# VHH binders against Profilin-1 (pfn-1): the designs that were tried, part 150

Target 1, 132 residues: Profilin-1 (pfn-1), of Caenorhabditis elegans (q9xw16)
Amino acid sequence: MSGWNAYIDTMTAAAPSIKRCAIVGAADGSVWARTEADNVFKASEEELKTFVALFNDVTQVPAKGADIEGVHYVVPRTEESLIFGKKENTGFFAVKTKSAVLIAVYEGPNEVAAQVRKAVESMQTYLNNAGY
Below, E stands for the ipSAE of ESMFold2; O stands for the ipSAE of OpenDDE; V2 stands for 0.75 times the mean of E and O plus 0.25 times the DockQ between their complexes.

## First folded at step 20 (VHH)

Design wj2 (from wg2 with F110M; framework vhh_6fv0_2; at its last look DockQ between E and O 0.86; V2 from the best seeds 0.70)
Fold by ESMFold2, look of step 20:
Structure wj2 (fold): chain B 132 residues (1-132), chain A 123 residues (1-123)
Amino acid sequence: as target 1 above (132 residues)
Amino acid sequence: QVQLQESGGGLVQPGGSLRLSCAASGFTFSTYDMYWVRQAPEKGLEWVSTISYTGSNTYYKDSVKGRFTVSRDNAKNTLYLQMNSLKPEDAAQYYCAKWYDIFTGSFGEMDSRGQGTQVTVSS
């Protein structure tokens, strides 16, 4: 199996309140790996192309929000390489690496959200250091 | 102040069992995912197990899967690790934590974990 699936497994183990996640190409949103089976990450290729393009100018995202898996999220804040979306007790963190975007959809309170963010950022750093 | 207090370590023979406990205070335990991490002498930190804030999702390092069981009692603010079929390779200081960076092999901030409890396996 591809090494990218191992990163999906490690991410979900690192932050067990992640419900679905994916690693996609930063240029085109192509799926490199994702959670499967009962936890399928269901975003379409068209949706992912639109989503990764948000990283071209993250400052515009809070005004519009973001869509993932057909769900619209309010985006209360962004950083240069990070988008945080929130809807009720669910949310997502997405981070951009050199060549990829990591997307993690979670459920839980703000304390869990902070733990999910740290896991996603740690993987972001790991992949960047590896050249991805 | 966050406080995590591990207990339940000790000396056991190979094949024996121990149950570790982690008493939590100073934070809302029921809203945090929790981690068990261990360190053997002259080795780095090693992730053992993770459990979601509700207790519904659990994950284990491959070498302990089927032998160790993580659980939590949110009403008592306590995290547990049941360790069965213990092997010499399991001997370590065991920590419970609010956070562990599985990608870098380190704890985050200083108050992310307890002081640890020692597990020794010898025949």
Scores: ipSAE 0.781, ipTM 0.894, lowest interface PAE 0.8, mean pLDDT 92
Fold by OpenDDE, look of step 20:
Structure wj2 (fold): chain B 132 residues (1-132), chain A 123 residues (1-123)
Amino acid sequence: as target 1 above (132 residues)
Amino acid sequence: QVQLQESGGGLVQPGGSLRLSCAASGFTFSTYDMYWVRQAPEKGLEWVSTISYTGSNTYYKDSVKGRFTVSRDNAKNTLYLQMNSLKPEDAAQYYCAKWYDIFTGSFGEMDSRGQGTQVTVSS
């Protein structure tokens, strides 16, 4: 297991409502680590390239939404380094670090969404402090 | 208001067992992932286990895997921690929580934990 896989495990332990997640390069969407097996993160390279580019101008994302794993999400909220998507009882949090984008797809009520956000933002802070 | 009350701690010999309970009220328990954390003397707060809001997913600290089992009864608003094959290094004050930052050891604005229950392991 690579070091980046350990960070995937850390996020899922912090928020078990995360169904799938990935750590990808902020520049090109290349996959550094992702959930596998029964919870495989299924986004294609082309999709991830498009997704990470959303962070170039997050202000435009709420108007057009965002696609992950072939699923279209409404985007109720963006911040400088955060994109929040929502679809029925599912959603995602994507946060940007110095060199990476963390993507966590979750399932559950709104209460678990808050917990998922805390998990990915904690990882964001950790990686930023580590220089990533 | 949110209330969490831990119970079930006590004194056991090495190799013994305890079952901790956490009674929850003041929030919709069945919609929250829940956590067990512990603090030993002269040590910081550390994560022990997590369980999803439905109970479908569980996670454990490496040192307790195979010995501890987390579960929940959403109809009773209760969280459980079955602790088997207890070791001296498991001795600590055990807390249940609505959220725990495993990087900083904090609860943040989700500062919801009980008074804790003491677990002592000694021959």
Scores: ipSAE 0.514, ipTM 0.797, lowest interface PAE 0.8, mean pLDDT 92
ESMFold2 (binder alone), look of step 20: mean pLDDT 83; pTM 0.840

Design wj3 (from wf6 with F110M; framework vhh_6fv0_2; at its last look DockQ between E and O 0.03; V2 from the best seeds 0.00; counts 0 for: pae O 12.7 > 2, placed apart)
Fold by ESMFold2, look of step 20:
Structure wj3 (fold): chain B 132 residues (1-132), chain A 123 residues (1-123)
Amino acid sequence: as target 1 above (132 residues)
Amino acid sequence: QVQLQESGGGLVQPGGSLRLSCAASGFTFSTYDMYWVRQAPEKGLEWVSTISYTGSNTYYKDSVKGRFTVSRDNAKNTLYLQMNSLKPEDAAQYYCAKWYDIFTGSFGEMDYRGQGTQVTVSS
């Protein structure tokens, strides 16, 4: 399998309440890897292109929210390279690296969300240090 | 405040079985994903298994798949690791943890691991 698929496997193992996740190109939203089979990360190319463009100005995202997999999320806050979206007991964390955006959709309480954020940020750091 | 106490380690022959337990207190166990991590003498930490807060999702390092089973009982605030078909390379100190960073190979700045329990596999 591709080297990027190993990162998907590692992320789901690192935060087992992640239900779906993907690594996409930061410039165009092209899918480098994603969860598959019964946990397919379902987002169109057009949706992903719009989604990654949110990182061009994260300060505007809380006012509008964000859509992924056809689901609209409230975005309570953002950081320079991180967007957190919430809808009921589900949510996502997305982080931007030099060349990619990592997206993890989870289900669970706030304690689980914090663990998911730590996993996604750790991979962000790992990929940035590797030049991606 | 957070307390994790591993138990159930010991000496076993190759091919034998052990069941590890991890008693949790000082936090709401049922709202956290949990981790099993091991360390052999003079080696780095090695992720073994992860289980979601409900117990519905489990993951294993490839070398233990089919031999180890992680489970939890949220009513008892207890995490378990059933280890079957044990091999000499499984000998290690086993830790349960509230967090483990697979990407960096560390428990991070917030050490939520227990004291560990020793598994020794005789030859």
Scores: ipSAE 0.763, ipTM 0.889, lowest interface PAE 1.0, mean pLDDT 91
Fold by OpenDDE, look of step 20:
Structure wj3 (fold): chain B 132 residues (1-132), chain A 123 residues (1-123)
Amino acid sequence: as target 1 above (132 residues)
Amino acid sequence: QVQLQESGGGLVQPGGSLRLSCAASGFTFSTYDMYWVRQAPEKGLEWVSTISYTGSNTYYKDSVKGRFTVSRDNAKNTLYLQMNSLKPEDAAQYYCAKWYDIFTGSFGEMDYRGQGTQVTVSS
């Protein structure tokens, strides 16, 4: 297990509602780590390249939505380094660090979203402090 | 237009306490994360604390953890910072801010902060 896989485990442990999770390069969407087996993160490299580019101008993302793993999400909220997507009882939080984008796809009622956000933002803070 | 007005600063002795307030208007306060930042003389602007839009998540600079508490009242459009056990190194102009990037130390193209409130810590 790579060091980046440990960060995946940390986020999924912090928020049990996270179903799939990935850490990808902010520049090109290359996968550094992802959930595997029954919870494999399925986004293609091409899709991830497009996704990470959304952070170049987050203000436009709510109008366009975002696609992850072939699923289209509405985007009710963006911040400078955060994209929140929603689809029925599922959603995702994506946060950007200096060098990476953390993506967590979750399933559950709306109230679980706060826990998922906290998990990815905590990791975001950690990685930024570490220089990533 | 977005308006932020800080208050509650003052002069206190080391070990003292202050409670800062920030009155917000001109935007939907309850939908935005809010930030406290500070600037000491001859120092750059530094992040102090963040509170999520619902108030469920709070974040602190390491040097203020356990001493400062951020909170908000969305019904009153007000942000708070309770500062206990104040130290001389806490002396600064304190600002509340909207859309502050705590990782880059920037406000982006929108500098949404008030005029600030002065905190002085001296024996």
Scores: ipSAE 0.000, ipTM 0.238, lowest interface PAE 12.7, mean pLDDT 88
ESMFold2 (binder alone), look of step 20: mean pLDDT 83; pTM 0.838

Design wj5 (from wg2 with T58K; framework vhh_6fv0_2; at its last look DockQ between E and O 0.03; V2 from the best seeds 0.00; counts 0 for: pae O 7.4 > 2, placed apart)
Fold by ESMFold2, look of step 20:
Structure wj5 (fold): chain B 132 residues (1-132), chain A 123 residues (1-123)
Amino acid sequence: as target 1 above (132 residues)
Amino acid sequence: QVQLQESGGGLVQPGGSLRLSCAASGFTFSTYDMYWVRQAPEKGLEWVSTISYTGSNKYYKDSVKGRFTVSRDNAKNTLYLQMNSLKPEDAAQYYCAKWYDIFTGSFGEFDSRGQGTQVTVSS
C-alpha cells in the first residue's frame, strides 16, 4: 500500500455517500489519514482522543451520545468494536481494529447507512487480518 | 424479487463507445448507492465504478478514469455506464450491483447483482 491515505480513497469509493472519514490511532486518537480538500475531516486531536476513549467502555456511550467534528450524535446502541450515531439525515459509523479506529461520516437514508456500515466493517476485518 | 437487468453490451472496435444500462426493480433504487463491476473470462471480479444514491458522488477505477462515466436516472430506476475510448483490456462481462465489497472482491449476498452484459473489444 502507499500508506494510510490509500485506505481513505478505497473507503470513499466503497461507500460513496460517505462525506468524510478518518483512520485514527486507537490509543490516542492521532490522525493516520483522513479525507482532505473539499471534504476535510476536521476533528481536533483533543476531540479524537476523547472519542477513541469511548471504546474503553462502549456500554456508557448510549446514555451520553458522541461528538465528532463538533457535532453531537445520538448513539442508540453499541457493540464492543462498533459505535454508530445519528443526527437528522446524517450519521457516523466508527469501528475499532487492533490499532486503529475507523470513522465514517455519511448522509443518506437507512439503506445507504447499511451500505456504509458494510464498507466500514469490511475494512475493519481487512485491517485486523493485516495486523492493524 | 430484487431484479437488475444489464443491457447495451456488444462487439466494438478499439477506440469505440458503448453505453450500458441497468434496469432496477424490486427495491427502492433511489435510496441505494450503486456499483459497476466487471469480470473477464477466467479472471476475478474487478470494481469499475461507484455512484451515490443521489448521483452526486462518482468514483472510478484508475484505468477507466476519463473514459467511463457512471450516471443514474432515479425517476426511471436505471443506472448507466458510458464507456468511451474502449480498449481490449475493457472486454468483460459487466454487472450492475446494489452492493460490492471492494475490500474482499465479492458481491456478498446473492441478490446484489444482475446477470451481466458482455462487452467485447476486437483488436
Scores: ipSAE 0.817, ipTM 0.907, lowest interface PAE 0.7, mean pLDDT 92
Fold by OpenDDE, look of step 20:
Structure wj5 (fold): chain B 132 residues (1-132), chain A 123 residues (1-123)
Amino acid sequence: as target 1 above (132 residues)
Amino acid sequence: QVQLQESGGGLVQPGGSLRLSCAASGFTFSTYDMYWVRQAPEKGLEWVSTISYTGSNKYYKDSVKGRFTVSRDNAKNTLYLQMNSLKPEDAAQYYCAKWYDIFTGSFGEFDSRGQGTQVTVSS
């Protein structure tokens, strides 16, 4: 297990509603780590390349939504380094660090979203402080 | 601007029924999860029900499960709450609310809600 896999485990442990999770390069969408086995993160590198580029101008994302793993999400909220997508009882939080994008796909009612965000942002803070 | 207007409240006896409506305007109603919340005297605002933007998923407070049914008509920009088998503890001011600040995890704060409609349950 790579060091990045440990961060995946940390996020998924912090928020049980997270079903799939990935850490990818902010520049090119390359996969550094992802959930596997029964919860494989399935986004292609081409899709991820497009996804991470959304952070170049997050203000436009709510108008067009975002695609992850072939699924289209509405985007109710964006911040400078955050994209929140939603589809029925599923959603995702994507946050950008200095060099990475963390993506967590979750399932459950809206109430679980706060915990997912907290988990992802906590990791974001950690990685930023570590220089990543 | 976002506008929400609740209606349908009233006085009923225990075991009675009411159907609340919420007329929405000023935003793309069909793209937002909608909520029912209520506030009883000397109590805080509490969550009652949520319906997803498509209407496919519905969630309820445990104490109202089996008695309340949330629904929506996106073509009419209207949210509904069918309340059956009403109990005295259901008495409150009922509000419809646009999707709340999901990041706070609290139902105490919403982007918008109406003036509310009063539900009273008494013999």
Scores: ipSAE 0.016, ipTM 0.297, lowest interface PAE 7.4, mean pLDDT 88
ESMFold2 (binder alone), look of step 20: mean pLDDT 83; pTM 0.836

Design wj9 (from wj2 with I102L; framework vhh_6fv0_2; at its last look DockQ between E and O 0.90; V2 from the best seeds 0.73)
Fold by ESMFold2, look of step 20:
Structure wj9 (fold): chain B 132 residues (1-132), chain A 123 residues (1-123)
Amino acid sequence: as target 1 above (132 residues)
Amino acid sequence: QVQLQESGGGLVQPGGSLRLSCAASGFTFSTYDMYWVRQAPEKGLEWVSTISYTGSNTYYKDSVKGRFTVSRDNAKNTLYLQMNSLKPEDAAQYYCAKWYDLFTGSFGEMDSRGQGTQVTVSS
């Protein structure tokens, strides 16, 4: 159908334990695409602006945690372009590309989390190589 | 140590049905999302379907939607693919996998898939 929505479809097919995901602008958190309908990604504009700004200094994030969709996550670790959040049996991976932040919210055990991370990082690499 | 063994392939006429099985061992099957991927002669790998670790979320390549059904039995460590209304275009070696990268079109690590089972559709 078009553009960024095809990337959302590919990511959910690549990691089926993703419950919701989005592609947002790295500068301002504007939504380029997201899961819709029964699985709507519900983060507010203000929340997304705050969230993408975490990538300005990921080293501060573990002390504070992170909020997505009104849910507070513990952030055990970060990397330069990756934030992993955890709450009970759910979590998120978020990665930054040149222009965007990819956010995937999943449910499942650590083995599923590893598969979700691989899918999100593969898309990160794909978008970076395409200039995004 | 990871082992995936596909079975259930064979020769079928157009419009026929087959059920593929994938027996898993050497890992905790019930904690992994699983994948079906196929390869026709002299063609690249083609993603067919994906199923979440509980079986609650399933996804399919557009050309097989409505005809193929992926399922799993975590008590038996077995993944299934029910293939109905088979077409000549579905003829391929079918692999079950613990991982498949939809962006690179590869299985990644060597132990991510089985040896495959052949599906042949001929009139």
Scores: ipSAE 0.765, ipTM 0.889, lowest interface PAE 0.9, mean pLDDT 92
Fold by OpenDDE, look of step 20:
Structure wj9 (fold): chain B 132 residues (1-132), chain A 123 residues (1-123)
Amino acid sequence: as target 1 above (132 residues)
Amino acid sequence: QVQLQESGGGLVQPGGSLRLSCAASGFTFSTYDMYWVRQAPEKGLEWVSTISYTGSNTYYKDSVKGRFTVSRDNAKNTLYLQMNSLKPEDAAQYYCAKWYDLFTGSFGEMDSRGQGTQVTVSS
């Protein structure tokens, strides 16, 4: 298991409502680590390339939404380094670090969404402090 | 207000078993992922286990895997931790929590965890 896989495990342990998640390169969307097996993160390379580019101008994302794993999400909220998507009882949090984008797809009520956000933002802070 | 009350701790010999309970109130328990954490003397808080809001997903600290089992009864607003094959290094104050930062070892709010229950393992 690579070091990046350990970070996937940490995020899922911090927020078990995360169904799938990935760590990808902020520059090109290349996959550094992702959930596997029954919870495989299924986004294609082309999709991830498009997704990470959303962070170039997050202000435009709420108007057009975002696609992950072939699913279109409404984007109720963006911040400089955060994109929040929602669809029915599912959603995602994507946060950007110095060199990576963390993507967590979750399922559950709004309360677990808050917990998922805390988990990915904690990872964001940790990686930023580590220089990633 | 949010209330979390741990119970079930006690003194056991190495190899013994305990079952901890956490009674929750003041929030919609069934919609929250829940956590067990512990603090041993002269050590910081450490994560022990997490369970999803439905109970379908569970996660454990490596040192307790195969020995500890987390579960929940959402109808009773109760979280459980079955601890088998207890070791001296498991001795600690055990807390249930609505949230725990695994990176900083902290809670976001003071009401995020209960008062704890003491587990002592000694021959």
Scores: ipSAE 0.576, ipTM 0.823, lowest interface PAE 0.8, mean pLDDT 93
ESMFold2 (binder alone), look of step 20: mean pLDDT 84; pTM 0.848

## First folded at step 21 (VHH)

Design uk11 (from ui11 with Q102M; framework vhh_7pa5_2; at its last look DockQ between E and O 0.86; V2 from the best seeds 0.81)
Fold by OpenDDE, look of step 21:
Structure uk11 (fold): chain B 132 residues (1-132), chain A 123 residues (1-123)
Amino acid sequence: as target 1 above (132 residues)
Amino acid sequence: QVQLVESGGGMVQPGGSLRLSCAASGFTFSSYAMSWVRRAPGKGPEWVSYISGSGKSTHYADSVKGRFTISRDNAKNTLYLQMNSLKPEDTALYYCAVGGPMPPPLKGETQHWGQGTQVTVSS
C-alpha cells in the first residue's frame, strides 16, 4: 500500500483500544490512508471535509459536537490542534498537523483514552518535526 | 495487493507537453487521494501533485503550478497528469502514489510505487 499506511500501522500498534484510524488532508478532508478490512474507517470525503474544517475554529466545537463515520460525539473541550469526542464506551482523538489530520477511533473505558491520545500526539510530533 | 502502473512518458523539447497515466488496482480507488511524485537523477523524490478521491480538490507543488494538471477517472481506476510548458528541470522518473504529499520516512520504510515512467525534457 502507500507510505502513509506505515503511519496507520504505527498508531494502531501503539494502542490496542484503537479500532479504526485515518490520515486525511487538513485542507480538504481527502483520505490519504486508513484502516481497512474488518476495521475499515468509513467516513466519507464530504463528512471529513466538514470535520477538518472544525479546526478553523475549535472553540465552537464543544457546543455542537463532532460527527465521524455517521456517529455523533460529544466534545467536552478542544485544544488548538486537538479535537476529541466521546460516546458511551467509544471515542475519538483527532490531531492536526500543518498538512494532515490524524484520526483514531477507540473503544473502551475512559482509562484507555490516555494511551490513544499519546499514540496520535506522538505521530503528530513526528510529522511536525518533519515539517508536515 | 496494491498495483500502480505508470505510462505516457517520453522525450520532448522545452515547452512541449506530455500526458501521464497511472492504472491502479488492488484497492478502492475512489476512496483515496492520489499523488504524482518524481525522482530526478541524483536527487531525492519530490512531490508534484495530489487529487482527492472524488476529484473535487487538487493541489500542486509550486514548481509545477500553472503548468501541470492532475485529474482522475474513477470508473477506469486511472490517474492522469497533463504536463504543459515542460522544462529541463522536469526531467525525472514519474510515479503515482496513494495519498497526499509524500510522508517522511518512518523506520526505514520504503515507498511502494510502480516502475515509473521516464520524462525527459531536452533540446
Scores: ipSAE 0.911, ipTM 0.947, lowest interface PAE 0.4, mean pLDDT 95
Fold by ESMFold2, look of step 21:
Structure uk11 (fold): chain B 132 residues (1-132), chain A 123 residues (1-123)
Amino acid sequence: as target 1 above (132 residues)
Amino acid sequence: QVQLVESGGGMVQPGGSLRLSCAASGFTFSSYAMSWVRRAPGKGPEWVSYISGSGKSTHYADSVKGRFTISRDNAKNTLYLQMNSLKPEDTALYYCAVGGPMPPPLKGETQHWGQGTQVTVSS
């Protein structure tokens, strides 16, 4: 059992609008944990490697957008360690820690986006405080 | 259910070599990064090495860099650690784990380790 699965479970419990979620290595996009079964997070390692590299210069991301699971998202804004993407009634938040990127894909109107962001940032903060 | 079974440990003199294996089942092995972690007597867990799901990216703790090589065979669902130039400081129980470096436990969570495989380096 991956100890990272507890982080997946905590985020999805805190924000029920999250439909798929993953924790991936910040350097290589390799999956450490993800939602599985009917909610499988379906991104290839190569797609995720391209995705996590966006954090190398977040200022360029709004002009390009971002792709996850073969879906292209508009990126309205970024912060040093956060990328927010939107497509229709879905979106994602991705946050970077020292070693990992936490990705949550959600469904719902903009009212639920704050809950999703809070869920991923809580885990980001916990990991950062522990040196991860 | 996820199962990880470590093997290949033993007793060896300083300067010797061992090859550890980790047989994986119950999940799509090739989709996940894997790590080796060790626990020396009286010490907490120490991350040793990491390999990406595809095997294209590897990383090592400074204490083993140049001496240990992590590899995987995704067709056989097996993770390996080739350990060369072994030192007494490498004496530990070795475990494989799914994902990157072992995360800090969340409140109320108990970490679960398998049996591991013992490596003892002594003259």
Scores: ipSAE 0.685, ipTM 0.849, lowest interface PAE 1.2, mean pLDDT 90
ESMFold2 (binder alone), look of step 21: mean pLDDT 79; pTM 0.798

Design uk12 (from uk1 with Q102L; framework vhh_7pa5_2; at its last look DockQ between E and O 0.94; V2 from the best seeds 0.00; counts 0 for: SAP .682 > .668)
Fold by ESMFold2, look of step 21:
Structure uk12 (fold): chain B 132 residues (1-132), chain A 123 residues (1-123)
Amino acid sequence: as target 1 above (132 residues)
Amino acid sequence: QVQLVESGGGMVQPGGSLRLSCAASGFTFSSYAMSWVRRAPGKGPEWVSYISGSGKSTHYADSVKGRFTISRDNAKNTLYLQMNSLKPEDTALYYCAVGGPLPPPLPGETQHWGQGTQVTVSS
């Protein structure tokens, strides 16, 4: 669908517990690529603009949580370029590069969370090294 | 199957204007950012501009800022690029693409481009 879709495919292949995934513009929340068909990533542009703005001050996020696809997540921790959200047996990892935010929504027990984090951070590192 | 068909290119003298169009089908056009990308003779692809799915946010490469205007008509599934104050360095084959700035290719990835539309700026 887009040249960014190869990044979607790489992350979902590396961590099969990822159910939905997107790459969005860090400045405006615009959708560059996302999972489609049975696993459509359904966040609106307006929701995504609010979501990516969380990276402007990650220290405020644990107190209020985060919303993606109309679902509210508790945010147990953040790092300068990473937000982890959790709700029941689902969660998300989102990482920021210079120009993009990569978002992966997963299902499964605690053991799979590390796998998902590694998948998104690998693409973050690749993009950072390329100046993105 | 995603299809993108570019048109509106041509020959123009420096300082002239052209308007490019991109007809899109096979996906939910309004849900995605759209880009213009160009490829000059003997050079790799260069990202030019992108516009958000809603059309509310636009972004430009420094080399075209102030001269080019990206727009879209979501009712017609069509992306546009208004190019003013054209320079010889703008000579290239222009393509539209789904998404934001052109990503770095992943190992083993091959990107495929449509036919594009040729813009030639010369005296």
Scores: ipSAE 0.792, ipTM 0.897, lowest interface PAE 0.8, mean pLDDT 91
Fold by OpenDDE, look of step 21:
Structure uk12 (fold): chain B 132 residues (1-132), chain A 123 residues (1-123)
Amino acid sequence: as target 1 above (132 residues)
Amino acid sequence: QVQLVESGGGMVQPGGSLRLSCAASGFTFSSYAMSWVRRAPGKGPEWVSYISGSGKSTHYADSVKGRFTISRDNAKNTLYLQMNSLKPEDTALYYCAVGGPLPPPLPGETQHWGQGTQVTVSS
């Protein structure tokens, strides 16, 4: 579909617990690429617009949580360019670059979270090094 | 499969105008941002503009800001680029692409676009 799909494929291949992924514009929440078919990432543009805006002040996010794909996640803590959430045996990692937000939704015990984080942060580093 | 077909190119004098179209199929058009990119002879690809899926957000490269306008008709699965005040340096093959600005290349990956539409600005 697009050059950004290669990034989706790379992230999903990095951790088997990752179920859905998306790359969206940091400025507007527009979808640049996403997982499709049986694992379609279903967040709307409006929802994503709200989500990416959380990065404007991540310190407030743990108090209110975050919504992705109509699901509300508890956010234990945040970092400057990282928001992660948990709900039962599911969760998400979202990292921000200069131009984009990378989102990975995963299923599994807490032990899988480290691998998911590594996947999205690896991509974040790659994009940052490229000026994105 | 994803298909993108560009049209509307041509030859114009400096200061002229053109309107490009991109017919999209094979995916949920309204769910994705869409971009215009261009490649001049002997140069690498350059991102020109992108528009969000809903059309509510638009973005432009500095080189075309104020002169080009991106728009879309989701009912027709069509992307547009209105180009005004054209300059010789706008001469390029123009492509439409799914997503935002051009991603950096990944090892072993190649960028595949449609046939493109040729825009030539010359006196």
Scores: ipSAE 0.914, ipTM 0.949, lowest interface PAE 0.4, mean pLDDT 95
ESMFold2 (binder alone), look of step 21: mean pLDDT 79; pTM 0.799

